# VH-VL binders against Leucyl/phenylalanyl-tRNA--protein transferase (aat), part 5

Target 1, 210 residues: Leucyl/phenylalanyl-tRNA--protein transferase (aat), of Deinococcus radiodurans (q9rtp4)
Amino acid sequence: MLAHMPAARTFLQHPDPLTREIAEGYAGGSFLMDNGDGLRWYGVPGRALVPLTEDAGLHVARRMRRELKHFRPSVDLAFDEVIAGCRGHLPGSPERDGEWISDELVEIYQHLHTTGLAHSFEVWQGDELAGGVLGLALGGAFIAESKFHRLTNGSKAALIHLAEHLDRQGFALLDAQIQNPHLATLGVYEVTDKEYRRLLRRALALDVEL

## First folded at step 6 (VH-VL)

Design Q3 (from A5 with light chain S31D F32Y; framework fv_iscalimab)
Fold by ESMFold2-Fast, scan of step 6:
Structure Q3 (fold): chain C 210 residues (1-210), chain A 122 residues (1-122), chain B 112 residues (1-112)
Amino acid sequence: as target 1 above (210 residues)
Amino acid sequence: QVQLVESGGGVVQPGRSLRLSCAASGFTFSSYSMNWVRQAPGKGLEWVAYISSSGSTIYHADSVKGRFTISRDNSKITLYLQMNSLRTEDTAVYYCARDLDYGDYEWAFDIWGQGTLVTVSS
Amino acid sequence: DIVMTQSPLSLTVTPGEPASISCRSSQSLLDYRGYNWLDWYLQKPGQSPQVLISLGSNRASGVPDRFSGSGSGTDFTLKISRVEAEDVGVYYCMQANSFPYTFGPGTKVDIR
């Protein structure tokens, strides 16, 4: 019989140096990007958070609620396809020229997937990949790095299914990093960096599984 | 089927007030953010105001800030624009537009009304 | 505020000829996730605007294949492969990356 360690601690104490370095950066409230000048850690004064439930402020249109049942969610079933979709390299995805997910960052995400830090969340219609989210799961926090769609409503379905999945699994935080007007229509809200770090610290203490 | 109909436009003197309405039909109004966009005669489009689906988040263009107020009544399925301290430069056709969030082709303004003309003239 | 510019401001096309309209933003419209928050709208004479393209390149429902959008960051292009009479009107780009939303000045497309 073993006592489970909090999920975040397994990565912060991980034997793989790269996994530890990345986990430490995100645990400190930063996120990793490559804006054409190499990999760098970024932060924002106003952090965008996605509510996990409609009761918490997530705005789900009634028509979309009906549509959600036609999408089958999955975890880690098509990781490389999800990265390709997020880069705009999958047929039917939106145009994504000048993407922040460089070749170097792809290699890092693939490595982090093997150590269990990076994950894909997919939504399917039959056997067709309709959309997905690329992210990191650290404790009870899911840091949504990128999302895409291939079929109509795929991106929206992926984000809503992800929020509902995270709520069922006991997660406390769904982090979208940067607010924009379209995220705001879904109920996404901003918190200060100080408030984000407080929420993150609480989420990192949770021992939950994706 | 999905439709937006503006009303409340007319001729008004500078310094006075006018309230525009936008009646929605054919969709769940309370699930969408809404915008007001105006167009002066012979000129281009200018964004005026935004309101989230719940009404909790509101933005106004600097040119109308402090004078115009966007609001909505989800029970009456109607969007409003209260225009105070009107100026000659506010003369324009005012359109309401539905802001499509994530979904389908991820459009921003997928449904527009027919517009209502506001003329501010002394 | 993000300033949008368009070129040309006016274009006269022989029916069946291609048309190309450029849109430039004063700040990048590419978000950190790879989306370009730029839309294209068409306003036909005497009508309300209608959406053509969203997120730089996604055609709106019912929009013919002859319309295509491309570009990233600050430079975007709308192309009409073969202009038809029904395509006459003013084309506007709009950024939705940040408030306030801003439109380009418009490009008037007419038939020769």
Scores: ipSAE 0.000, ipTM 0.465, lowest interface PAE 14.6, mean pLDDT 85

Design Q4 (from A5 with light chain S31H W37Y; framework fv_iscalimab)
Fold by ESMFold2-Fast, scan of step 6:
Structure Q4 (fold): chain C 210 residues (1-210), chain A 122 residues (1-122), chain B 112 residues (1-112)
Amino acid sequence: as target 1 above (210 residues)
Amino acid sequence: QVQLVESGGGVVQPGRSLRLSCAASGFTFSSYSMNWVRQAPGKGLEWVAYISSSGSTIYHADSVKGRFTISRDNSKITLYLQMNSLRTEDTAVYYCARDLDYGDYEWAFDIWGQGTLVTVSS
Amino acid sequence: DIVMTQSPLSLTVTPGEPASISCRSSQSLLHFRGYNYLDWYLQKPGQSPQVLISLGSNRASGVPDRFSGSGSGTDFTLKISRVEAEDVGVYYCMQANSFPYTFGPGTKVDIR
């Protein structure tokens, strides 16, 4: 279920031009999205980071901790289904009207998955995909691009299990990009763009496996 | 079957205290963040306070900060609003509302109580 | 704090005709991943508010398709394709992008 991941430098020097371009953008602190003008690189003055442990500030309510035991985590088991979930296209999940993951971005993520940059993290209840996170693993940084749920608490369970998994694997950063009030309840905090870029440079030097 | 029922409203003099309760039923209360919203007679809606599912993260509107305290008891399936140093401008119907967070799909106050009237008068 | 404004503050509609309500925010409500943390609520006379639209355009369960939400960033619109008697009430937009959460002043919709 665990996947072996190459170091950030492997992607920055990758023979595939698209993988190199995307890796360079994220390594520089930017993130890619389509805001109606096609694909462009974005940055924010305040960057949302998820603590990896409760000691570092990750807040897991007692009831949620009990609920987490009902979710089984996995890596890269259902990549296409996780993308579909993040787009609101997964059968049995809540309908989603607005989406930024265009058909072009789907193709890019699928390509990046084949070169080892893009990954899915899933949580299951029995045989049902309950939720997941789509992201990029670059060195010791995991950039969480999008998340979804299909069952109650599935997206929170996915994010918490991911944080704990990343900590066990030696990762240094879990990047949620933009703060919102509900992420704040989990202990997500903001750092300045300057601070984020410094933390990111350190994380990129780590040779860890997802 | 999913319901929120407020209680504890009434008439109170300025400077006094009052505690509101919101009893939840038909859903797993401990899994949801909760809010208090108020509405002065004939006026619009005003957000008052937020509490996370565990009770560890709390936010209050500036107009009530330091006077009102939101809290919850997940074992009793009840949300509270402790209102101290009440002012005439706090006169309003107080609603509790469930904060639906379906990740990237929905972010709304999807279930509201019937409201409880608080009248602060001398 | 993010300030929410609505226009018009009141309107009277002939039954069966369309209605349109504008909501503007003092700061962008657009999350970089295409979500606008903007909700629409309806409060019918003597009743509690009820959700109509979440995340700018997502119609809530049980809400008729004559209601639609659109817009992005700082400019949002709620449209009712044909107003019915049961649609009378006050419509509020609300931002949930940052604390404190803030409501618009409301738009009162009446039938002539």
Scores: ipSAE 0.000, ipTM 0.500, lowest interface PAE 11.7, mean pLDDT 85

Design Q5 (from A5 with light chain F32R R33F; framework fv_iscalimab)
Fold by ESMFold2-Fast, scan of step 6:
Structure Q5 (fold): chain C 210 residues (1-210), chain A 122 residues (1-122), chain B 112 residues (1-112)
Amino acid sequence: as target 1 above (210 residues)
Amino acid sequence: QVQLVESGGGVVQPGRSLRLSCAASGFTFSSYSMNWVRQAPGKGLEWVAYISSSGSTIYHADSVKGRFTISRDNSKITLYLQMNSLRTEDTAVYYCARDLDYGDYEWAFDIWGQGTLVTVSS
Amino acid sequence: DIVMTQSPLSLTVTPGEPASISCRSSQSLLSRFGYNWLDWYLQKPGQSPQVLISLGSNRASGVPDRFSGSGSGTDFTLKISRVEAEDVGVYYCMQANSFPYTFGPGTKVDIR
C-alpha cells in the first residue's frame, strides 16, 4: 500500500512507468541485474549491509582513516564516468566487477538519473576521479549497485565517504547486496531477506535527500 | 480487490504429477515474496515452499524437497507449485500466501487464497 | 528444524471471558535487530487462515484491540481480552526466523 511508504512515494507514484517499475522492484527488496540472459530481478538469502557509523559497526582502520583525507567526495558530478568506471571502461581502470551492467542497464541508469532515482558518488584526488559508487536513493535507503577505483584505495574511500555522507543526510540504510571478504573488513554484515525488508520499509518512510 | 486464487487441484494417483497455480490480483505481485502452505484433512497447517519477489531465492520443506518445485512468472502475475512423485500423505488443501513486507508494522502472511484440494489416492 | 508447541490444544470459553494461548519454540526467534520472528494466525471454520499478530506483538491491520501478543525468544502468548462468537476457530503460531518455516499444532477455541 503506497500510504505505507510516504517518503518513497515520489518514485512509487511517479508518472514515468520505468521509474515506477524499478522503484517498486527495489522497494520490494529485489535488485536488477543482467547476467547475460537479459534483465532479471534478483534476491539473496543473506543481504549485505554497510554500517553508516563506527557506532553501528563500520570499521575504518587508522591507516585508511588517514588516507580518507586525500579523497574529496562529491555527488552527481560525474555520473557517466562513474558508470564507465563500474564497467571497467575508464582509462587505467582495473578488470570489471560490474560486467553485469549491460548496455541496456546503462540506458536505464541514465534515464533513472534524469528522474532522480539513480545517483553517482565520487571521490577525487586533485582533479583525478579516484573511485565512485553507482546507486539508487529511495527514501532513506541507498542501494549501492556497483563501485570502482582508478587510484589505490579509491573504492574503499568512496564507500566510507558515502556512508558518512548518508549518515549526515539522515539515511538509515546502505545496501551492498552481496557480501565478500573485502566488504567484511569494513564491518559489512548480512541479514536475512525478511530482516532486510523490515529495515528497508523503515528507511523508505524517511524524508531525506542525497 | 486484493486476491489470490488457487487452481489445479484434483484427484491423482500416487506417483503422478500436478501443477498448482495461484493467480494474484489487486497488488504489485512482483514486489512480494510468496509461500505455499498446505493442510491435510482435519490436521494443522504445514509450510511447503517460499519464493522471493524476483524468484532467485527458493526454499522447500524437507517433506517435499526434490519432488515439489515452487516458481513464479511475474509477467503473468502467477505463482506455481509443480508437484511430482505424489504420495498419499500429500493429500491436503494447498494455499498460496503473500508475505507482507510493505507495511510499517506487519511482516506476515497477510493475504491467503481460498485453497485448492489435492487428493492423492490409490 | 525449529519445533513449535502450543498449549492448550483446545479450550472452551464463555462469551466475554478472556482466553490465553501459549506458544513455545525449540530455538530462540529473537533476531540480531531485536525482532521476534513469530506470527499468530486464526483459521475460522471453513475459511482460509488470517493473520492476527506479527513479530510477536504487532497487531495486524483490521484486527480488534482485544487481541494482543507478548513474549520473546522462545516463549510467546496470545491473549484475547474478551472472547466473542466471531473468534471461534483454530489459532496457530508460526516461526519465520529460519527455513523451513514451522507452524504450531494449533489451539481450537470454542464458545460454551
Scores: ipSAE 0.000, ipTM 0.484, lowest interface PAE 13.2, mean pLDDT 86

Design Q9 (from A5 with light chain S31Y F32S; framework fv_iscalimab)
Fold by ESMFold2-Fast, scan of step 6:
Structure Q9 (fold): chain C 210 residues (1-210), chain A 122 residues (1-122), chain B 112 residues (1-112)
Amino acid sequence: as target 1 above (210 residues)
Amino acid sequence: QVQLVESGGGVVQPGRSLRLSCAASGFTFSSYSMNWVRQAPGKGLEWVAYISSSGSTIYHADSVKGRFTISRDNSKITLYLQMNSLRTEDTAVYYCARDLDYGDYEWAFDIWGQGTLVTVSS
Amino acid sequence: DIVMTQSPLSLTVTPGEPASISCRSSQSLLYSRGYNWLDWYLQKPGQSPQVLISLGSNRASGVPDRFSGSGSGTDFTLKISRVEAEDVGVYYCMQANSFPYTFGPGTKVDIR
């Protein structure tokens, strides 16, 4: 069962102060992290964006396309497990040092999930959680906070399935925040902060459902 | 024991070809992306090429693009670098190095081979 | 391409004294999980490079605690609290944030 995603103004005008504050920060182009000095808002000069379709530049190799069929996508089916996976706290995931998802940030994500701002996207092989993406859905923008895998290609499969799902649902933007070699493999590209804010502004006007 | 062993280096004239191999042992080769890194005598490290765990994604440094081709055979547990149209400036020790291609869990080049010397003389 | 620079390029240290090496990138290496795609390697004379620090600050297995990595975005530091004879070699930073991967020019560390 897919979760309902209200328009961005629903969160920006939300009666819950925490949801409103977080939505406002992300709507302004910032993202929240805890790098060991507490919760802080961050920005980058170059923002990493995931193309939603192959026509837009999403790269899905033939071999990977076949592998995608072995992964079953879902939305909001295993939110707490996806957070645990992103923290490196699930069996089969590599152990992580210097983790930015603190206990405080876990509580914030869980709260934002109850108010409809935070979501999980999962991919499964049979009954096994193979990988997933933790993110925020704000208007027609999906801001991917973190991703993980437990099974081979689980993280990549989750991100590709998410991009294709978002395109079908009418989303305009999939934000991966910071470029890395793994993301580059999928066709992820960078835009300036100024251009990101323009794209985000347009996406926030859309009323779509995840 | 996790190990990478390069072979195939030697002395060759400009314009000729060499094929380097990197034999892996002690780990699941098919689960790791691999890199080639070179070092000219007395100089620093220079990244040459990358290949993903499945072999579907490949990148080469601009200095070797169109001349060198990285490839792998997961059934033979071996990484390759086909070097064509060799130039004197390609003279270097060539290392293979293991890298993890898993989203944001990517490790550094944590395992390196001993290197194989390629000398392109004129 | 991301350009990596290091300073100093050469350093001679009395055994037991501290050493500090700077690495700068032309673009931010920070990614969304709070790690930086910045690694530090040591190449001892006649040997292959070995990893010291990964993802900005994570000390690699078997590396003594006298080594530490710090910094974020474009400015990074490798510190050795007490340099020992076995620490002699060339230290390289490397970015893996985007292709092509690029190394710094190296910093040669020697003892008196």
Scores: ipSAE 0.000, ipTM 0.472, lowest interface PAE 14.0, mean pLDDT 85

Design R5 (from G0A6 with heavy chain S104T W109Y; framework fv_gevokizumab)
Fold by ESMFold2-Fast, scan of step 6:
Structure R5 (fold): chain C 210 residues (1-210), chain A 125 residues (1-125), chain B 107 residues (1-107)
Amino acid sequence: as target 1 above (210 residues)
Amino acid sequence: QVQLQESGPGLVKPSQTLSLTCSFSGFSLSTSGVGVGWIRQPSGKGLEWLAHIYWDDDKSYNPSLKSRLTISKDTSKNQVSLKITSVTAADTAVYFCARDLEYTSFRGYYEFDYWGQGTLVTVSS
Amino acid sequence: DIQMTQSTSSLSASVGDRVTITCRASQDISNYLSWYQQKPGKAVKLLIYAASTLQSGVPSRFSGSGSGTDYTLTISSLQQEDFATYFCQQYYSYPYTFGQGTKLEIK
């Protein structure tokens, strides 16, 4: 039941109908995409989860650990730029017709950012945006919608810094939804839909801030 | 227009090192999310993935051949190279390079959208 | 390694036929499957990715379906230019692996 998840209550009981509807969908274990045929809710039998720490299975090579020092993490400093990066709309990024973040979905994310559900996590080198992650923070769960890379190691640095940030803040889940071989090299693993919903329910009860 | 073209020696002797070059146009390896992979096909057999390299110099190799393979890129020349050491008759194949796009989102990942025409390499004494 | 098996290495067909090519993975690959077309002397062409998504510029007579371990490529009305070898590929796990290929031959 969603009534058993008080830490997610701000969004599940939000006065804004769109925020409430989106929060409800994600709280139920679904995720939203537009694959060129309109907005649809999706689910997967094997859910991709990012370990929050090296002890939990996150694979951070020693060389990469030293590289992380070159990246300065932040939250919500460049939300629109992170969306643009995830869509391939920043200078130097590949653009693809039919990418799942449609113009309609951009407007939804921007709206959810104003109500506090959607967030950006950035990594910088100097004043240049090196990479980032777009996601939703719902209770102690961070649902990572998309990531991008602009400078060498930027997307990897963003994901690792995000995992470490979430661990420090008391989050329980970093959800990447769909596994791929590149994510697997970082220690991303799959759980069954049943196990994911169990983990999600526990995470939604946590009262933490990004 | 995305185009890839392989070049190689055509003939190489057993125990020597085979060097292959993929030259491409219509995209750049300075672009985030872009990579190039190598695939081969022995005569009358199926396709075998060998290695890939991405814009950020991230590399992966087929574990069966990893000790013999080295992939590298020259971003300024729009080239990716593959070296195979200690070749044998089993390395006789058509070698292809292909663009390998890593979707920047956590979703919708896919591989090898455009391929070269292939270059035949024969390992013979 | 994930093994990809196509049920036949060759298939005879005539122009206008509905053709189905099957591909089985040795484990669940979560729709991380592409279909390729290979013609002699020409570049290999991506037809379908994510099991069912048609690549831009590919004729609508091509379609992909399936889930889990079982996948199919269908050509609804075979054209002369479709006589070629077709390969499936999983990209769920390293190393990436291909089916052995199915050669469509003129009947």
Scores: ipSAE 0.020, ipTM 0.616, lowest interface PAE 6.5, mean pLDDT 86

Design V1 (from N0C5 with light chain S30Y; framework fv_enfortumab)
Fold by ESMFold2-Fast, scan of step 6:
Structure V1 (fold): chain C 210 residues (1-210), chain A 122 residues (1-122), chain B 107 residues (1-107)
Amino acid sequence: as target 1 above (210 residues)
Amino acid sequence: EVQLVESGGGLVQPGGSLRLSCAASGFTFSSYSMNWVRQAPGKGLEWVSYISSSGSTIYYADSVKGRFTISRDNAKNSLSLQMNSLRDEDTAVYYCARDLDYGDYEWAFDIWGQGTTVTVSS
Amino acid sequence: DIQMTQSPSSVSASVGDRVTITCRASQGIYSWLAWYQQKPGKAPKFLIYAASSLQSGVPSRFSGSGSGTDFTLTISSLQPEDFATYYCQQANSFPYTFGGGTKVEIK
């Protein structure tokens, strides 16, 4: 049954229609957004990919390396809070990197979390949620949908810790979708849509877990 | 001290070429993204080009794409801008600028060179 | 491309006055905004990053505020050395774009 299948096939053949539909869309190289005109599938000509290691091009400045040790990483400890943070709905979360996350998308992500497709990656300072990443794990690909910070360096710390965690777990791909200057300073690079789909197909064949 | 020094500017006719250089000192050059920014006489600032710390990611303003090439030599702590097919509208003071990135939103061009003047005139 | 609109284009004020300069982005840029000071014949000088964080060594009379699309640079008690043109810049997306500048003249 599904419990005995490789991770990507588990979702692509899932009995839940919504989980299967969303997994199929992302497996095909598209991503969901609500840009103020309802839920739609999107693609981009230049796809932003995060290197998983410094050898692969991930850039971690010396100052940032020192700061990383002050953050404690976790998986799936505060899923609803991470969504709220991405939407700018947590106290002290001034950024709205997830402005496109509508109320309808919140319900979809919560549902996908119950079926194991959607995940949160958190970083903490003591007992305070400092930042996080909302994403989907499909095979050896992690599609990072949105990120946020609440404390200084929280979103950058979350993304770097996530990349290092994914590398240790055997993932092949960390997808940030759309390039921006902040991501570029971390070594994020762009590939064509054709090359992205090629890399994605290889990653989907991997049987790894978050 | 942290310092950026530009050179290579001059007078050139339309269609000509110039190579600008920027010498960096006082910091670990290979750890920073770099930019070129220009300013036409009596006008505002215009971003020209970006290069990541490793040199793997490069961006250009639409106005210069296909004509200008940014490059860096981390072993020599130098940034370059090769300018081909120069036009009258490329007349400006050209600055190299360090792309500060401490963390989440700690971003700015924190160190600028003194500028080198490029005049394109027929 | 994100357009940055500064107002006013110029302002004159007396020493000790409060001066405010506004910068508007054509789309949301969160807090990805820096302010620069440029004196005649000189390179720009880094002043503020992340919309409101003052660079070390910049006098406390300078402050920045805002997020999203509307931003303000304030000089609380203008000094003679503050004669300059001020520029905002967004760093939310490529290409980087600057405001048109605001020239501050001290009476």
Scores: ipSAE 0.007, ipTM 0.612, lowest interface PAE 8.8, mean pLDDT 87

Design V10 (from N0C5 with heavy chain S33W, light chain S30Y; framework fv_enfortumab)
Fold by ESMFold2-Fast, scan of step 6:
Structure V10 (fold): chain C 210 residues (1-210), chain A 122 residues (1-122), chain B 107 residues (1-107)
Amino acid sequence: as target 1 above (210 residues)
Amino acid sequence: EVQLVESGGGLVQPGGSLRLSCAASGFTFSSYWMNWVRQAPGKGLEWVSYISSSGSTIYYADSVKGRFTISRDNAKNSLSLQMNSLRDEDTAVYYCARDLDYGDYEWAFDIWGQGTTVTVSS
Amino acid sequence: DIQMTQSPSSVSASVGDRVTITCRASQGIYSWLAWYQQKPGKAPKFLIYAASSLQSGVPSRFSGSGSGTDFTLTISSLQPEDFATYYCQQANSFPYTFGGGTKVEIK
């Protein structure tokens, strides 16, 4: 079916079986987690999506807009540190209760990074890593798996800079999977699984680069 | 009866602006992705822009990017296209078109409006 | 962008004739192709999706075939109302692209 989409074909037709299988799962609208009983594919009835622009509903408070310029964005400069931050394992990062990013998932993400499916988006203050987002880029869709902060507003700055970066690059979809009150303050909204899969199919057809 | 009705076309000078509208009836407008497709005199069909059901996802053809803005008002069952910095090559009949919703085959246009004519000339 | 090429650009036919229209994609699009019919002064009418699936209400004399790069629209027994221009459209990747059209004219 969707495995035939050319914009996602680098991964859906990849010679590496793991990369191909993971890409196929995400292209079908599922996401991978380890909730203590091993790797399982999950879905949700209400999928959380991040608007890419303020015109589309992204809410950036005036004070936060001024603070954004103090954070320097980057792509793929500190992949292993971003994973560690998302797990709560970097010095200064909060410890996570019931971590879903198991040691096995870390190995998978590191492997997917070598094949080009998994990426990190970082924000810095000077030379210090202030926050970041771990995700997968598939066609014009960015699936944001996890995020973290070390400095005040680091995770919020990372997500806003990521949305603006994705918009500039021609991406159509920024997927946060599960809604929470913090995401809601940024304008994150929920769509049905059917609408999410429709949006995803359109995004997979886009030939864009992170 | 499922229907799309366009309006707002007319004559405009190069560099001018026009706003096209499309009124939808007979179906749940808020559930469908919508498109603008144009056709220059004696030429074939050219896709211009699409907008998702919620309005959050928008894409433009390179020929109009930065000059045209697509929008929708689900409460009023209407689709709009704001056209700025118009050029002679934008002269065409502009069609409002609804995306097909058949599972994995949504990238086709099953319902079209009658079209509204835009002429960019002195 | 995926370029769609239709041939012939026009064909003259009589009622009852079998008409074949060809559409070629510049790269593989699997079966992600739609066909439309357009009469002069009118909006296009949707005929076929997924290369070979007829839209509800479209007469069975219309059929589509093909996959990959080469596609065909066939009208098995041309009727008076079938004189029109036909367009193919790839549905595989953005941006959407249409063929240049094939005009079916009266002999």
Scores: ipSAE 0.006, ipTM 0.513, lowest interface PAE 11.9, mean pLDDT 86

Design V11 (from N0C5 with heavy chain S53D, light chain S30Y; framework fv_enfortumab)
Fold by ESMFold2-Fast, scan of step 6:
Structure V11 (fold): chain C 210 residues (1-210), chain A 122 residues (1-122), chain B 107 residues (1-107)
Amino acid sequence: as target 1 above (210 residues)
Amino acid sequence: EVQLVESGGGLVQPGGSLRLSCAASGFTFSSYSMNWVRQAPGKGLEWVSYISDSGSTIYYADSVKGRFTISRDNAKNSLSLQMNSLRDEDTAVYYCARDLDYGDYEWAFDIWGQGTTVTVSS
Amino acid sequence: DIQMTQSPSSVSASVGDRVTITCRASQGIYSWLAWYQQKPGKAPKFLIYAASSLQSGVPSRFSGSGSGTDFTLTISSLQPEDFATYYCQQANSFPYTFGGGTKVEIK
């Protein structure tokens, strides 16, 4: 039962119905997408997880480690711009097709940001937004919904800085949902749905802050 | 400037084994993911296997799973493909290829070797 | 697995012609598509990444477009050295898959 995961109760028992509904879906191991046929809850047989430390398998190539120092991380400084970046709508960014972040999902994420469930993680070069990650923080789990880059290495820098930040804050899980070759270069690995739900239950019991 | 040189190809009977090698020079080998790609005579390109720069993440095409093993030795700047239980349909030119690694774009193959020919004859 | 369907299988063209090659993915791959050129007896040469980004050193007559499932490679004014076979490749998911190739032949 979810009633035995007290660290996630802030959202699972939130007075806002939308926040409760979304938190319940993610706490159960599902994720929300709009693939052009409306909002639906999805699951996958192989869930992609990002290791939080190099000891746990996070791979930061020597050349990339040199690049990381050019990026300054932050939390929740540019939430709307991060959403726009993930949609391919920031000036100077390559355009993308098959944007699963619909206008309806934008409104949902903005609302969840006001209740504290949805967050942005940014990386900057000087005052320029170089890249970022959009996600949800539920207990000790961070579900990375989308990421983008505006400057070279921006999305990879954002994800690596996020993993290191989450480790320092005591998080247990960084969820990227679906594996791809880009994620594989960072040491991202797949677990079964059963193992994911086990890891998620443990993470939801943690009382940590982003 | 940068180079990849394959070796180890040859003629082998069905059921036999071969070990292909790829020698890298002119770049920091340990910073790049590597791939094997093959091409049967007169046919198109077929991806065979992937290995991350550290060697911790490995993927195979379904046609070679359980028979081929990719590995790398970063101290020797070398990539290998151990091929067991070879079949007629494994006859091809085998290329090693480097991922581009423009940060967020490392999924593209920017440098290729000249290829080494494997012929499995029954 | 993602199937990559390339068309046409071959095209006959003259120097100076505009040549368009298409590539269709069986499912959405965003912009995670590369294009390669291969001449007889040679290894493939990298041309384009992220569907539309031209690799350094590749002539500007080459361009790529498209996203999602439908992609095109265009050669705006065909040169003698462009007669070759062209391949698309998706990098959205493992296994990586290539299109069947398009042979650009002299008319």
Scores: ipSAE 0.006, ipTM 0.526, lowest interface PAE 12.1, mean pLDDT 86

